# Ledger of designs, part 2: VHH binders against Salicylate/benzoate carboxyl methyltransferase (BSMT1)

Target 1, 379 residues: Salicylate/benzoate carboxyl methyltransferase (BSMT1), of Arabidopsis thaliana (Mouse-ear cress) (q6xmi3)
Amino acid sequence: MDPRFINTIPSLRYDDDKCDDEYAFVKALCMSGGDGANSYSANSRLQKKVLSMAKPVLVRNTEEMMMNLDFPTYIKVAELGCSSGQNSFLAIFEIINTINVLCQHVNKNSPEIDCCLNDLPENDFNTTFKFVPFFNKELMITNKSSCFVYGAPGSFYSRLFSRNSLHLIHSSYALHWLSKVPEKLENNKGNLYITSSSPQSAYKAYLNQFQKDFTMFLRLRSEEIVSNGRMVLTFIGRNTLNDPLYRDCCHFWTLLSNSLRDLVFEGLVSESKLDAFNMPFYDPNVQELKEVIQKEGSFEINELESHGFDLGHYYEEDDFEAGRNEANGIRAVSEPMLIAHFGEEIIDTLFDKYAYHVTQHANCRNKTTVSLVVSLTKK

## First folded at step 1 (VHH)

Design a08 (framework vhh_8h63_2)
Fold by ESMFold2-Fast, scan of step 1:
Structure a08 (fold): chain B 379 residues (1-379), chain A 125 residues (1-125)
Amino acid sequence: as target 1 above (379 residues)
Amino acid sequence: ELQLVESGGGLVQAGGSLTVSCAASGRTFSSYAMGWSRQAPGKERELVAGIYSGGSTYYADTVKGRFTISRDNAKNTLYLQMNSLKPEDTAMYYCAKYETYEGSGTYKFRYMDVWGQGTQVTVSG
C-alpha cells in the first residue's frame, strides 16, 4: 500500500458534516486536489451539464436493466471515451447510486460492480487510476459501497470486451468523433467542417463516414453486451431534417477556423496547412440515428430525446470568462489533433484568439446547441 | 467572377512613403475580408496585413506600426499605406480576398487567392 494513499485519503472525507448529497459529491470530485489543470475544471462543468441533461434517461435505463435482469449479483459497466482524471467517474457515480438506491427500495442485496473505463491507449489512464481510491472512499461515505475499476485501452471502433460480458454501456460526447477524416473534402477548402456554404459532396462524405463508423460501433457492442443489457449514448447533434447543411453547433468550428485564419494573416500558419485540416466530427439528427440503429438491427430504441442547451453558458456572468471557458473546452477536445497537424507552438495563441472571437461575437453565445440522448436495449 | 487589380507600386527612397491599391470588380466588396501579401525575389510569399469585413485589422510583426491597411467600400478598393519604408520592404505586392458569411449568427471565412499581376515596390537606399 502506497503511504501517500494512506496520508491523502482522510483529507477527502466528510468530517462531522452529514452531507452525502449527490451534488456535493460531484463538486468534490471536480474540485479535489489531484487535478493541476484549469482546463479540467472547465471540461468538468460541461460534462456535469451534459450528464444533468441525460441523467433521467440514464437512471430509468439503469433501473429497468436491473429489474429486467432480475437483480443480478454482478454487474459489468463500460464507460466509453472516459477521458482522464475525475471526469471519468461522473456517470459511473450516477449508475452505482441508482443501483444501490433501487436495491434498497426493493429489499435486494446490491451487486458487485465492475467499472471498465475505455479511451485510446494514449489517454492518461494512470492519472485516472490515481483517483480510484478517492472515488471509492467517497462512494463508501455516500452509498456504503465500492466498485472495482479496470482500464480497457483501445478504439471503440474495435472489440474491447469479452463476448456477452457487459450489462450497461454509457458514452457521453464521444461518438460524434469519427474514426478518420472523410475522403473527398477538396471542395470544402477553408472550412474545418460542414457549413451552409459547403458543397453537397462534403455533407455526403461526412454522412457516409458517420454511417460506417456508427454501424461498426453497434455491431461490436452487440457482441460484448448481454441480452436485455442497456446502452445510453449522448451525441452533439442537430434538429434539422430538411437542410442537411444547417448545423446548430457550426459556430464553434467556424470560430476555430476564423482563429486559424488569423494565424495565416499573421504568417504563423500556412494557408495550405489550414486547407488540409478537416475535423473528424459529425453531428447527426434524430432520423439519421434511427436509420443506422434500425438497419444494423441488434438493438431496440427505448428513448431518443433532443435537448437544446448553450455550450458557452458554464455558470459564468463575465463575457471574457465565458469566452475563455468555451475556448478551454474546445481546446481540451481538439488539442492533440491540432498539435499533430500544426505543431504545439501555435496552440496558446490560437486559443487566445478563439476566446477573443467568442467575446467579440457574443451573439454566437446566444445560440443553442443540440444534444441527442438515445437509450438502447440489446435484442 | 471576381477580379482584383493591384496598382500604385514604384520606386521610393528609404524612409519614404507609398500607397498601393487594389480595385475589386465582379462581386460585392463590402462583405469580404481582404489582405495584402508580398514576395521578394528568391523568398517565400509573406502575409503583410489583413482587414475583416467589420474593419478589424491584422499586421505582420515586420510591418506593425509602419503599414496601415484600409478599405473604401464605396470605391470597391483596398489600400495599403506604407510609411518609413526600408530596403527589406522591396517586393511584389499582391492582394487577396476572403469571404465572410453569416448563417444564424455564426461566421465563416474562406480564402480566395486570385493570381493577379501584382504591383512592384522597390525601396532604394
Scores: ipSAE 0.000, ipTM 0.119, lowest interface PAE 19.8, mean pLDDT 76

Design a09 (framework vhh_sonelokimab_d1)
Fold by ESMFold2-Fast, scan of step 1:
Structure a09 (fold): chain B 379 residues (1-379), chain A 126 residues (1-126)
Amino acid sequence: as target 1 above (379 residues)
Amino acid sequence: DVQLVESGGGLVQPGGSLRLSCAASGFTFSSYAVGWFRQAPGKEREFIGAISWSGGSTYYAVSEKGRFTISRDNSKNTLYLQMNSLRPEDTAVYYCAKTETHYNPSGKYWVTYDYWGQGTLVTVSS
């Protein structure tokens, strides 16, 4: 009996020889450069904005879940792509509050609630777990209750939870990240993502990868959620149905592309390095989400709504500060991927260029981001 | 090598209109703000207007606002200046200029304008 064997977890999704590059890329993608107070503050503001917009849908689905399951004495909730620190608890707080208020109104005892926080293994779960006592203190003051918090490290493009164990799944601004960069992007050179100058083949490659990834996600969640359980998902998306190359909310990737092109012109980045870099990102529309959900078939759509939404960048009279704040937000999301591909030496200059481009783009001041909120019931 | 080549200048009557063009090469035109300046005989070079990299923002000198319109075509690497209601005092050599961004260690930046061509002469007279 080898004691190492007892502690061996057969949980590697990728074989070293076959998928090392894809696994490393997925790790880099999900590691946020959210180091320090400024990055945390910006992420907190964004998460609060997104949750505020989705809150009515989340509250309604939580209430309906409780009623339709006939007020179970135990609830298991999953937060997918939970981030770290206080941000991990924003949606969980709303869910627990909703359950407790509803139970009080119908004169039922509140359930015991398990809250499972999911992100990639590289996420700072230690900071999140250190926050649990403070979160429970706040819950006791506000709701006279507490919850149990667990970590579920791993990709949500793999199994994360035991069969038929989850009652409610929430995910916010996570599913726009693809499992990998799409294949067949050789004709999209110089662009980090889809732009008006991109060929139709680039759109098709991104759409195909999104369809595969979201179908896989739904299939995996269908195994883990109970019948009549609920799932509420918020995407960065787009409203335009007729022009697949038009992107309502993706100016940030265009500005990053333009900033990298400046560095190519200045000799700081090779053209071949820029041509090889593509974002594993996709902003779906309502029709594309509906098609994937209906085709996969495990979930009934309760609501699928498109909302115009300000990402929380208040554009002040000082254009320089507005540009710097926007650059800091995009830097927090993209920095690990950029360092892995281009090296750390270009990062400060790159985001100075980015901030400048934001100040020159008047449309950014009043730019409305499109968010898609979908709520689903497990059949 | 950065090149900016202005064209479209000529003789126009007071109250007339004229469109200037600037052909850009040697840099990624779509990534830079660009602008127009002019220099009248015996006067200093003055700013007319600038346009952001995407064309989404325009900036004009107060004295020229409403008569002049700056635009760009990134597919043609070309900058334009549409001049309406021309006056004799608009007589000048017109230059297009590329922006250059400068940084300090604290992340602050400022923009300068560089000229590469001989300009195009606009004469407003009868």
Scores: ipSAE 0.000, ipTM 0.118, lowest interface PAE 20.6, mean pLDDT 76

Design a10 (framework vhh_8cml_1)
Fold by ESMFold2-Fast, scan of step 1:
Structure a10 (fold): chain B 379 residues (1-379), chain A 127 residues (1-127)
Amino acid sequence: as target 1 above (379 residues)
Amino acid sequence: EVQLVESGGGLVQPGGSLRLSCAASGFTFSSYAMGWFRQAPGQEREFVALISGSGGSTDYSDSAKGRFTISRDNAKNTVYLQMNSLKPEDTGVYFCARGTYEYTSGDKYRVEYFDYWGQGTQVTVSS
C-alpha cells in the first residue's frame, strides 16, 4: 500500500459524458471528499432518502444484535445487491458508526469488522474497490476505526457465504429483482410488468415467482447466518390498504414500455421482440412478505413496516434535467437486461426517449413510492 | 406549518356517544394516514384507530373495534372518531396524529411513528 496514493486525489481531468472506471473513481472521491454540485445526483439523493427511512430499524437491530451476542470481538456483515461506488457504503457506514458509538457508550472495545459486498459478477466491483481506501480514511477521521472489505460475486439466489459465518445482513432495493421472468405471461402482451390492463393470471404468475425466489433467499441466508444474527431488508413495495397512489410507483416500467414502442414505430425494434420482453421484477405488500417468512420458518419478524414518500422534493425543478436523471437511474438497473434482449445499438436512443417521456409525465415526480422495511432474527 | 386541532370532547354517561373531530392544516391532507390515540389518567398513550389517506382502509385497537368508527373528509381536511357504547375505561385525553409510517402486518402502531400531534380533547365517561 503506497501512502501517497491514499493521501492524493487523482489530478486527472474527466469528461461528464464519459462513463469508465477512472471517471467513476474520480467522481466517487469528489462525492465523498466534497459537496460539489457536479458530483451530486438525484439517484444518490433517492438512495440516501431510502436509507434514511430504514435507518431507525437498521440502528436498532445493529444495537440489539451486539447486545444479544454479548459484544463479540469480530463481526461479519454482508451487503447484498451492493451496487457500485459510494452508494455501496451508505448502510455499511451507518452499521459501523452504530457499533462504535454503542461500544464507546458501554466502555467496550469495538470489534474487528469484515464487510462483504455482494452483487452479480457483472457489477463494477473495481470502482467500489478503488473507493475502499477513501472510505477507510473517512472512517478513521470520523470513528477512529476501519473495516476489511471483501467482494462476494454471485446471485443471492445461491449460496454466497460459509455456514454460520454472518452476524448482520443488509439489503436495500435488491430483492424486488426476481431470479427469472415468470412463466405463462402470454396474456400480458404489450406490458413489461403488471399494469391496470393486465390479466389476473399475470399477477398470479409474478406472485408465484416472487414466493419461490424469496423462500429460496431465506433458506440460503439461514444456512449462512449465526443464531440470533439479524437481517434488515428494504423492498420497493405496495400498500396493502389498496391505496391507488402507492401502485403508481410502477410508472418506471410503463415509461420504458412507451419508449420501446417508439422504437417499434421507428422500425428499430420488432413488435415480437417487445412482446417477448418482461421485467423480472415484483413489488410485494407486507402480507405477502409475512406469509413467505412464516412458511419458510427460519426467522422471527421483529419489525415489518411501510413507508411512503413524495419523489417531487428530490428531483430538479428543470423538467429536462429531471428526465435525464430518472433515465440514468432506470438505465443503470435495466441496461444489462435490455442489451441481452434488444442489443446495445438501441440503448442510447431508448433512454433519450425515456427522458422525454418523463418530461411529458411531470406528475410522476410527485407520485408517492412505497418502501417495505423488514427486520428478522435468525431462530 | 402543520396544525391539528381536536374538538368534540366532553362529559357523557356510560353507554353514551361522542363524535370527535380533528381539523388539519399546513400539509396535503389526503396524502397522509391519520390516527387517534388516547391517554388515560396515569397511563401511557395508546393507539385507538387509524385511517388511510384515501379513506379506503381503517384499523382499530381491540378495545375500539365494534364500538368506534374512524372517518375523514378530505375536502374539509378533517378526520373524525365516532364513539358509541362508551365505558368508564374510555376516559382520557384523545389526540389526533399524522402518520408518517404504516404498519399493516398486524403489529401495534407506535407513538414515535406519528410526527405531528394535536393538543388533545378531554373525554370523561362518568355518571
Scores: ipSAE 0.000, ipTM 0.197, lowest interface PAE 13.2, mean pLDDT 77

Design a11 (framework vhh_7d4b_2)
Fold by ESMFold2-Fast, scan of step 1:
Structure a11 (fold): chain B 379 residues (1-379), chain A 126 residues (1-126)
Amino acid sequence: as target 1 above (379 residues)
Amino acid sequence: QVQLVESGGGVVQPGRSLRLSCAASGFTFSDYAMGWYRQAPGKQRELVASISGSGGSTNYADSVKGRFTISRDNSKNTMYLQMNSLKPEDTAVYYCAKDYTVEPTGKTYKIYFDYWGQGTQVTVSS
């Protein structure tokens, strides 16, 4: 259970007769949409840190969108890859707050706001929808407004919304996930992703898949967004590198590869299964993003920034605690894919191995995660 | 070209120690699990000890648990087998191996190594 969550939801009651029901709901919300309480806490910290870096760009683009569209009476916002629980509402809250503050400042009526939450059909939308009344009560207290919340289940590598209906699109830490594993990775045996020892053909396979996917994403969003509508996207990325195989920011996939090799070695996973498993992931640099956006041609780039930040769990005093926190974070994002390929029986042992590997790589405390923030205007 | 070169074998009295080394070249050493096998006269080759690419996981045959320790130095592309409290039944040719195939046998797996060194003789005199 997260004490910050309980203390920040003003609609919750803590009386004798109803406190068990309210407490049970809040506790379930903290645990739901993840792989458990420990994993959820690590994921929540990361999501808040990512949003804090993107917030100035998100606020500015929201304000400019409102001004350039001449303060419309209706706004439709999409959050793509929204996850579940309270984390689904972090960016949505900032967007709605920005709109309402701006409208008050310029003496305009606030628009009606439709918020569309998108994730795959397997996402726990029911837990997210149960949170909507509490979210709207929070908005009424802080902004004297409310919003309408809808679910849009499906891949954002397909059409999700009607033509020319969206005004603002936000996506955080979702687009580094590919639509599928690249073809022709047979020469990258034992590696889940690109490493310094990977063949050049692995890099080309991943880059080509990313280019196809991001081009498709932009094309689909261009059909759904209005002219002068805005899009703000945050990626796990990498800084400008002179060697495309050198991945300073992706050591976590290397440690997961090592952990799976340990299980192959203990006879718990077949080597052929490990060799067949590759992460559908790509960490672009700023030049790669620019090239795809310019070639697709539907959007103008307003801002494109690279931000480095420390993974807080690597700076824990206890190396064991740091290992557990990192393992919990990687488990939260990779567990469904790992279960689908290897089965659920190995998962606990796998992440025990992962935590151990983090402990053995104490120099990872010097590692910085890179985020790329890009804002776009529909032509 | 993959090359594995074993060293450190010899003749010793029971209860003494030997340290075997395997120098590897022609591949990225830290990316591959490695193992030590042995073959005694008239017997099948058996896995003695194995180690993951990172060194984070090790496995030992029941006959050597508590006596042998496998380790690796990825900066030197070298794998080691520290053999303590040697017994006459430890007499065998010891082979270094890399690149293995894992064959499922239901819920367990059998491990086969593809690349082998030339071997080094260990003789424990009774």
Scores: ipSAE 0.000, ipTM 0.104, lowest interface PAE 23.0, mean pLDDT 75

Design a12 (framework vhh_8h5u_2)
Fold by ESMFold2-Fast, scan of step 1:
Structure a12 (fold): chain B 379 residues (1-379), chain A 127 residues (1-127)
Amino acid sequence: as target 1 above (379 residues)
Amino acid sequence: EVQVVESGGGLVQPGGSLRLSCAASGFTFSDSSYAMGWYRQAPGNQHERVAIISSGGSTNYPDSVKGRFTISRDNAKNTGYLQMNSLKSEDTAVYYCARVTYKYSGSGYTWEHFDYWGQGTQVTVSS
């Protein structure tokens, strides 16, 4: 491509000082959808940072998909683990914008686009669907186009779509959630996840479950995606190769277990309840992802990148505010599982303790999160 | 500024008693986010925990002092205490008050992090 004519695609970087129709639309998405500060959508800043980090990979793969499929007149996009509210549309907006800009640049008509939103049946699809008319109205203003939105409720560890129907699959911060808690965690009692003091058997149990789950995911997606279709996935991950128990971003589960131990000491949670609770979570490294993808064999790796970024806690003026922000994020993700196991009565006290633990631990104050971005082409 | 100040140490005969005090400033013992512990260090030895009290009032002691030492706190006075009875020569050490976080490792709890170590108070048990 001629350097004079490189396509520049609008950023998801949100800045009140910059006025642009694209930024105005992104701002409207942030302000009008979802609930306030106490909902999952109120913590959308992390999801925006993750998407901003992955955006160059997503854009490039969207463009290459369109070119390699010779500009189809119809495409079907899947967002796996879409979450609820306006956050479901952040990646979809970037995909649609990328397609429209590319088609205009090469003098082609834009395709009709079907967007399939996938999450578990308990996800608040109704809030997301109520947002669709507003999303399409804004798309007509910014991109002079619209899309059709469908729900696909169910686990992405099962078949979700008809054979050879999808052109582009995107998933952000969803695949680190396992299909189930691993077996053989008896020697890891009192820990919700892997810690530096965990036995190697705990690491092996979690790794084995991740390998099974990710292999199944790839096999299922290979049946649903067309040849030369693209998949872009982001994970909470780690970049450590030499110590499998070292976790670049999982101190938050250690702090949660410490906070639950405080409640055990206070008589608010039984020790047996804590011992029975394990997170169905795994943070892979680059090598682990490569090995699963290569062994399963349906996809070619285009890019596999490791990105460190600041969650914002390092730049907070007050360590307590930084701790509260991290507690709110972890609460949003873990609260349904915690309520199901421990009951709702402990939740406020638990996350007050969690916030304080963040302020007291230097490793948490200065820690950055590691994310892995992988892009794949269906063989 | 956060600080803890230990007091009440001294020379005592075997079988005697002492009460140590830990005065906190810059934070309150009514804060439920941590445990408070007493630790000791004799010359040439590693420090060891002799008592811990959780925010909920649960206490724990090693076998070496269990039944002889009692930990407590007075939130209104912002002060922690260690009551030491039936003192032995082996109890001779510098005693420290600490804010502490704890870790569960299989069948038991271990201290994971010490915060705000005081200057210590010397306890000598001799005739």
Scores: ipSAE 0.000, ipTM 0.160, lowest interface PAE 18.4, mean pLDDT 76

Design a13 (framework vhh_5c3l_4)
Fold by ESMFold2-Fast, scan of step 1:
Structure a13 (fold): chain B 379 residues (1-379), chain A 124 residues (1-124)
Amino acid sequence: as target 1 above (379 residues)
Amino acid sequence: QVQLQESGGGLVQPGGSLRLSCAASGFTFSNYAMSWVRQAPGKGLEVVSDISGSGGSTTYADSVKGRFTISRDNAKNTLYLQMNSLKPEDTAVYYCAKWYKVTGSGETYHFDYRGPGTQVTVSS
């Protein structure tokens, strides 16, 4: 097997990218609209980076799942918060490859594999489904196999799958999104999330909402997964510190708040609209994850890993490109919420200001983020 | 409600053998990695051996490699440590442990649960 195929899904970035000099990059920064290939490439690089970090845990748990279930002839996999396009298939490729390599090694027939892609109904499932033939072509080249792909639209804070049907559940960078904005945030005015200036009540409100949501998630998945089935989850997280308001890795929400404040100063956004906007987000630490999992009780922790990785490997060396790449990433995850609250007219200007703030705070480009990887076994 | 209970310790002469057992309950034993950990008088905890949930993978501390064998019987929810060619420096309290590994922010092991321990004394 050619190594070029084993870890790659074809990039949507093509050789005809014409932003290959300083003038072209500067000109692009002065234009409004169209995140196009640059936005996709940045998101693809981040998702590949996250998967690379979680891959050893995902591979081990996939192998152990197959062995403990005595090599089933049928496997049902769920990707929760799958996003759209090629990024939906990064973890699925690794899972299928792991199963096929293991089965070949122990001289057993590979199972038929159903891959269920879950996201909210508004997700662009059509673009993802159009990619399925290309994905199966790649699988035939690398593994002499194919898979069946289904959509499961809905919130993973609700039932999604029939009882005792799933063998493996994967979710990457989705569970840090809360079911709703926490109650009692009126004392956190001007902040989109927890900062060092936030009151203790804001931290408590966010923590309580995360505990409720993650407990509900685990309970719902426990109904849908078979006994001895596996679940691998990746979170944006934080290091365990004595000060619960210290959030080194969450500067991106502070920069978004600063950008919105600029629009308030320019009269494009009202102060009351900004004060009413809070992110339904939480970055847990290792202890908080462990406590929820153990208290809910349906799953056993197999592995729990805390990973630092440098955003500088994701961002470009050029400050303008680094600012644009971060803006495009934050826009991709926050745009629907921002449009719903502020309207679509401010979005391009908002993210131009966001990109500018990143260039003014070049140190943000070199900050280490924290990711938590948890593998769980159904009792 | 997780419970771990070690047995099989005792006094043995240098070059002798002992088999330790750990009875586990209150969790799905077959799906969790298990370890034997020891503490000699006046010293810290030392990880002696690890075994994966399926039993397919094992590791050993250099101090015991070739002399000790870890195994498990998932049908009986029991972990074993076969100790051969015992040395005076193997004298310690031996603990059965269920844990998870935390890496990245300093590679470390966090005990989920540890049994009360069983004393192994190697002397003439």
Scores: ipSAE 0.000, ipTM 0.246, lowest interface PAE 13.7, mean pLDDT 77

Design a14 (framework vhh_8h63_2)
Fold by ESMFold2-Fast, scan of step 1:
Structure a14 (fold): chain B 379 residues (1-379), chain A 123 residues (1-123)
Amino acid sequence: as target 1 above (379 residues)
Amino acid sequence: ELQLVESGGGLVQAGGSLTVSCAASGFTFSTYAMGWSRQAPGKERELVAGITSGGSTYYADTVKGRFTISRDNAKNTLYLQMNSLKPEDTAMYYCATYRFEYDSSGYKTYDYWGQGTQVTVSG
């Protein structure tokens, strides 16, 4: 038996996922076409909006990186906080397409591209890796190219890659998650995050943790990226400079807190359990990002943009549908933490309460989400 | 009730052309991505062409440059124009509608598949 045939024998590699994975290609075409056939889930809608918002910055930095490095024959790209399945490839597709289109336009050979997908070890890398052959088939059709995909399991608050090996780093909606819950939140009891009723000490605790984490992130990435390499990062953020307790996009944590308080009133959750639960999350503003980047000193800022957009799902005429869509999105992000702290039994009831609170608060339905996109060059 | 009905298959000589059609009913056709898959005896089913609600298209390497997918939303009809047909194109051709969700949990597949139409290319 020729070894190249071992994985093509149906008895060794057959699974029903193969046909399903084949049809995932259409999502990449929907992203390229810009109108998208899917209007269903809040999560898919948000992913599309986030990528669309960051795309011009990502494309420009990819092109400039290629030009400034004089069209290298090999490129190593990292996607940090890659998640699983097709979502892991959304930005990677745009990067590879940009490189290939640029190389064709300037009559240069396309590089070989290594794509390193990073997330915590608990991430479902196996589902993502099953998609790789289909992703490469899509790339061959679109660009007559392919990429090599590797997994890099671990926290991006630790070293992940060999020194001076990466050319381009991308991270989308991952760096707003802190390495740990901040210390000294005793006076913020009953709140899962910063609210208008929070003490200034809670804001300072969250800011200090963010400053430590983002400084560590930049220092670690500075060791792994080549000189003139690029990094494009997207954060959930805020526009407020003068009132640190005002939050543009964090109503979702307030609604989750209110939903948990309902369960405390109904005797399903203890008050002490609620008071002990805090989200390891921070929404920076542009000034806070600039200060950390400048103080760490390894990168120069090329672009730093603030984008406000309507959440879309808050404009559904059916208030019940809008509430359920938001609840599903927050559940996807928070469920493992909530189960670990409160137990599995409350989860369905909790998110039914959450959906109800969304429908009853008209101001939440019109709240603009703020995203910050920053592009950096390694000095 | 959601229904997809393929037609237009038949016997054609190598180098010839054939158009297969899919008539859709029971759903809002214009809002769905649609595609053509084929399956030859003893082989796995493959997606050969896809088209989004917005008109963006996908083609498998085996058919790119020879096949053209199109849709007529006013007639609720999907088409596949096949040119320069080869014996290797002999297969049952299936029309499918797609419901796509993409998130950290993966993907969703077809809502519905048609009964198929046989294309046989003599050589």
Scores: ipSAE 0.000, ipTM 0.119, lowest interface PAE 20.8, mean pLDDT 76

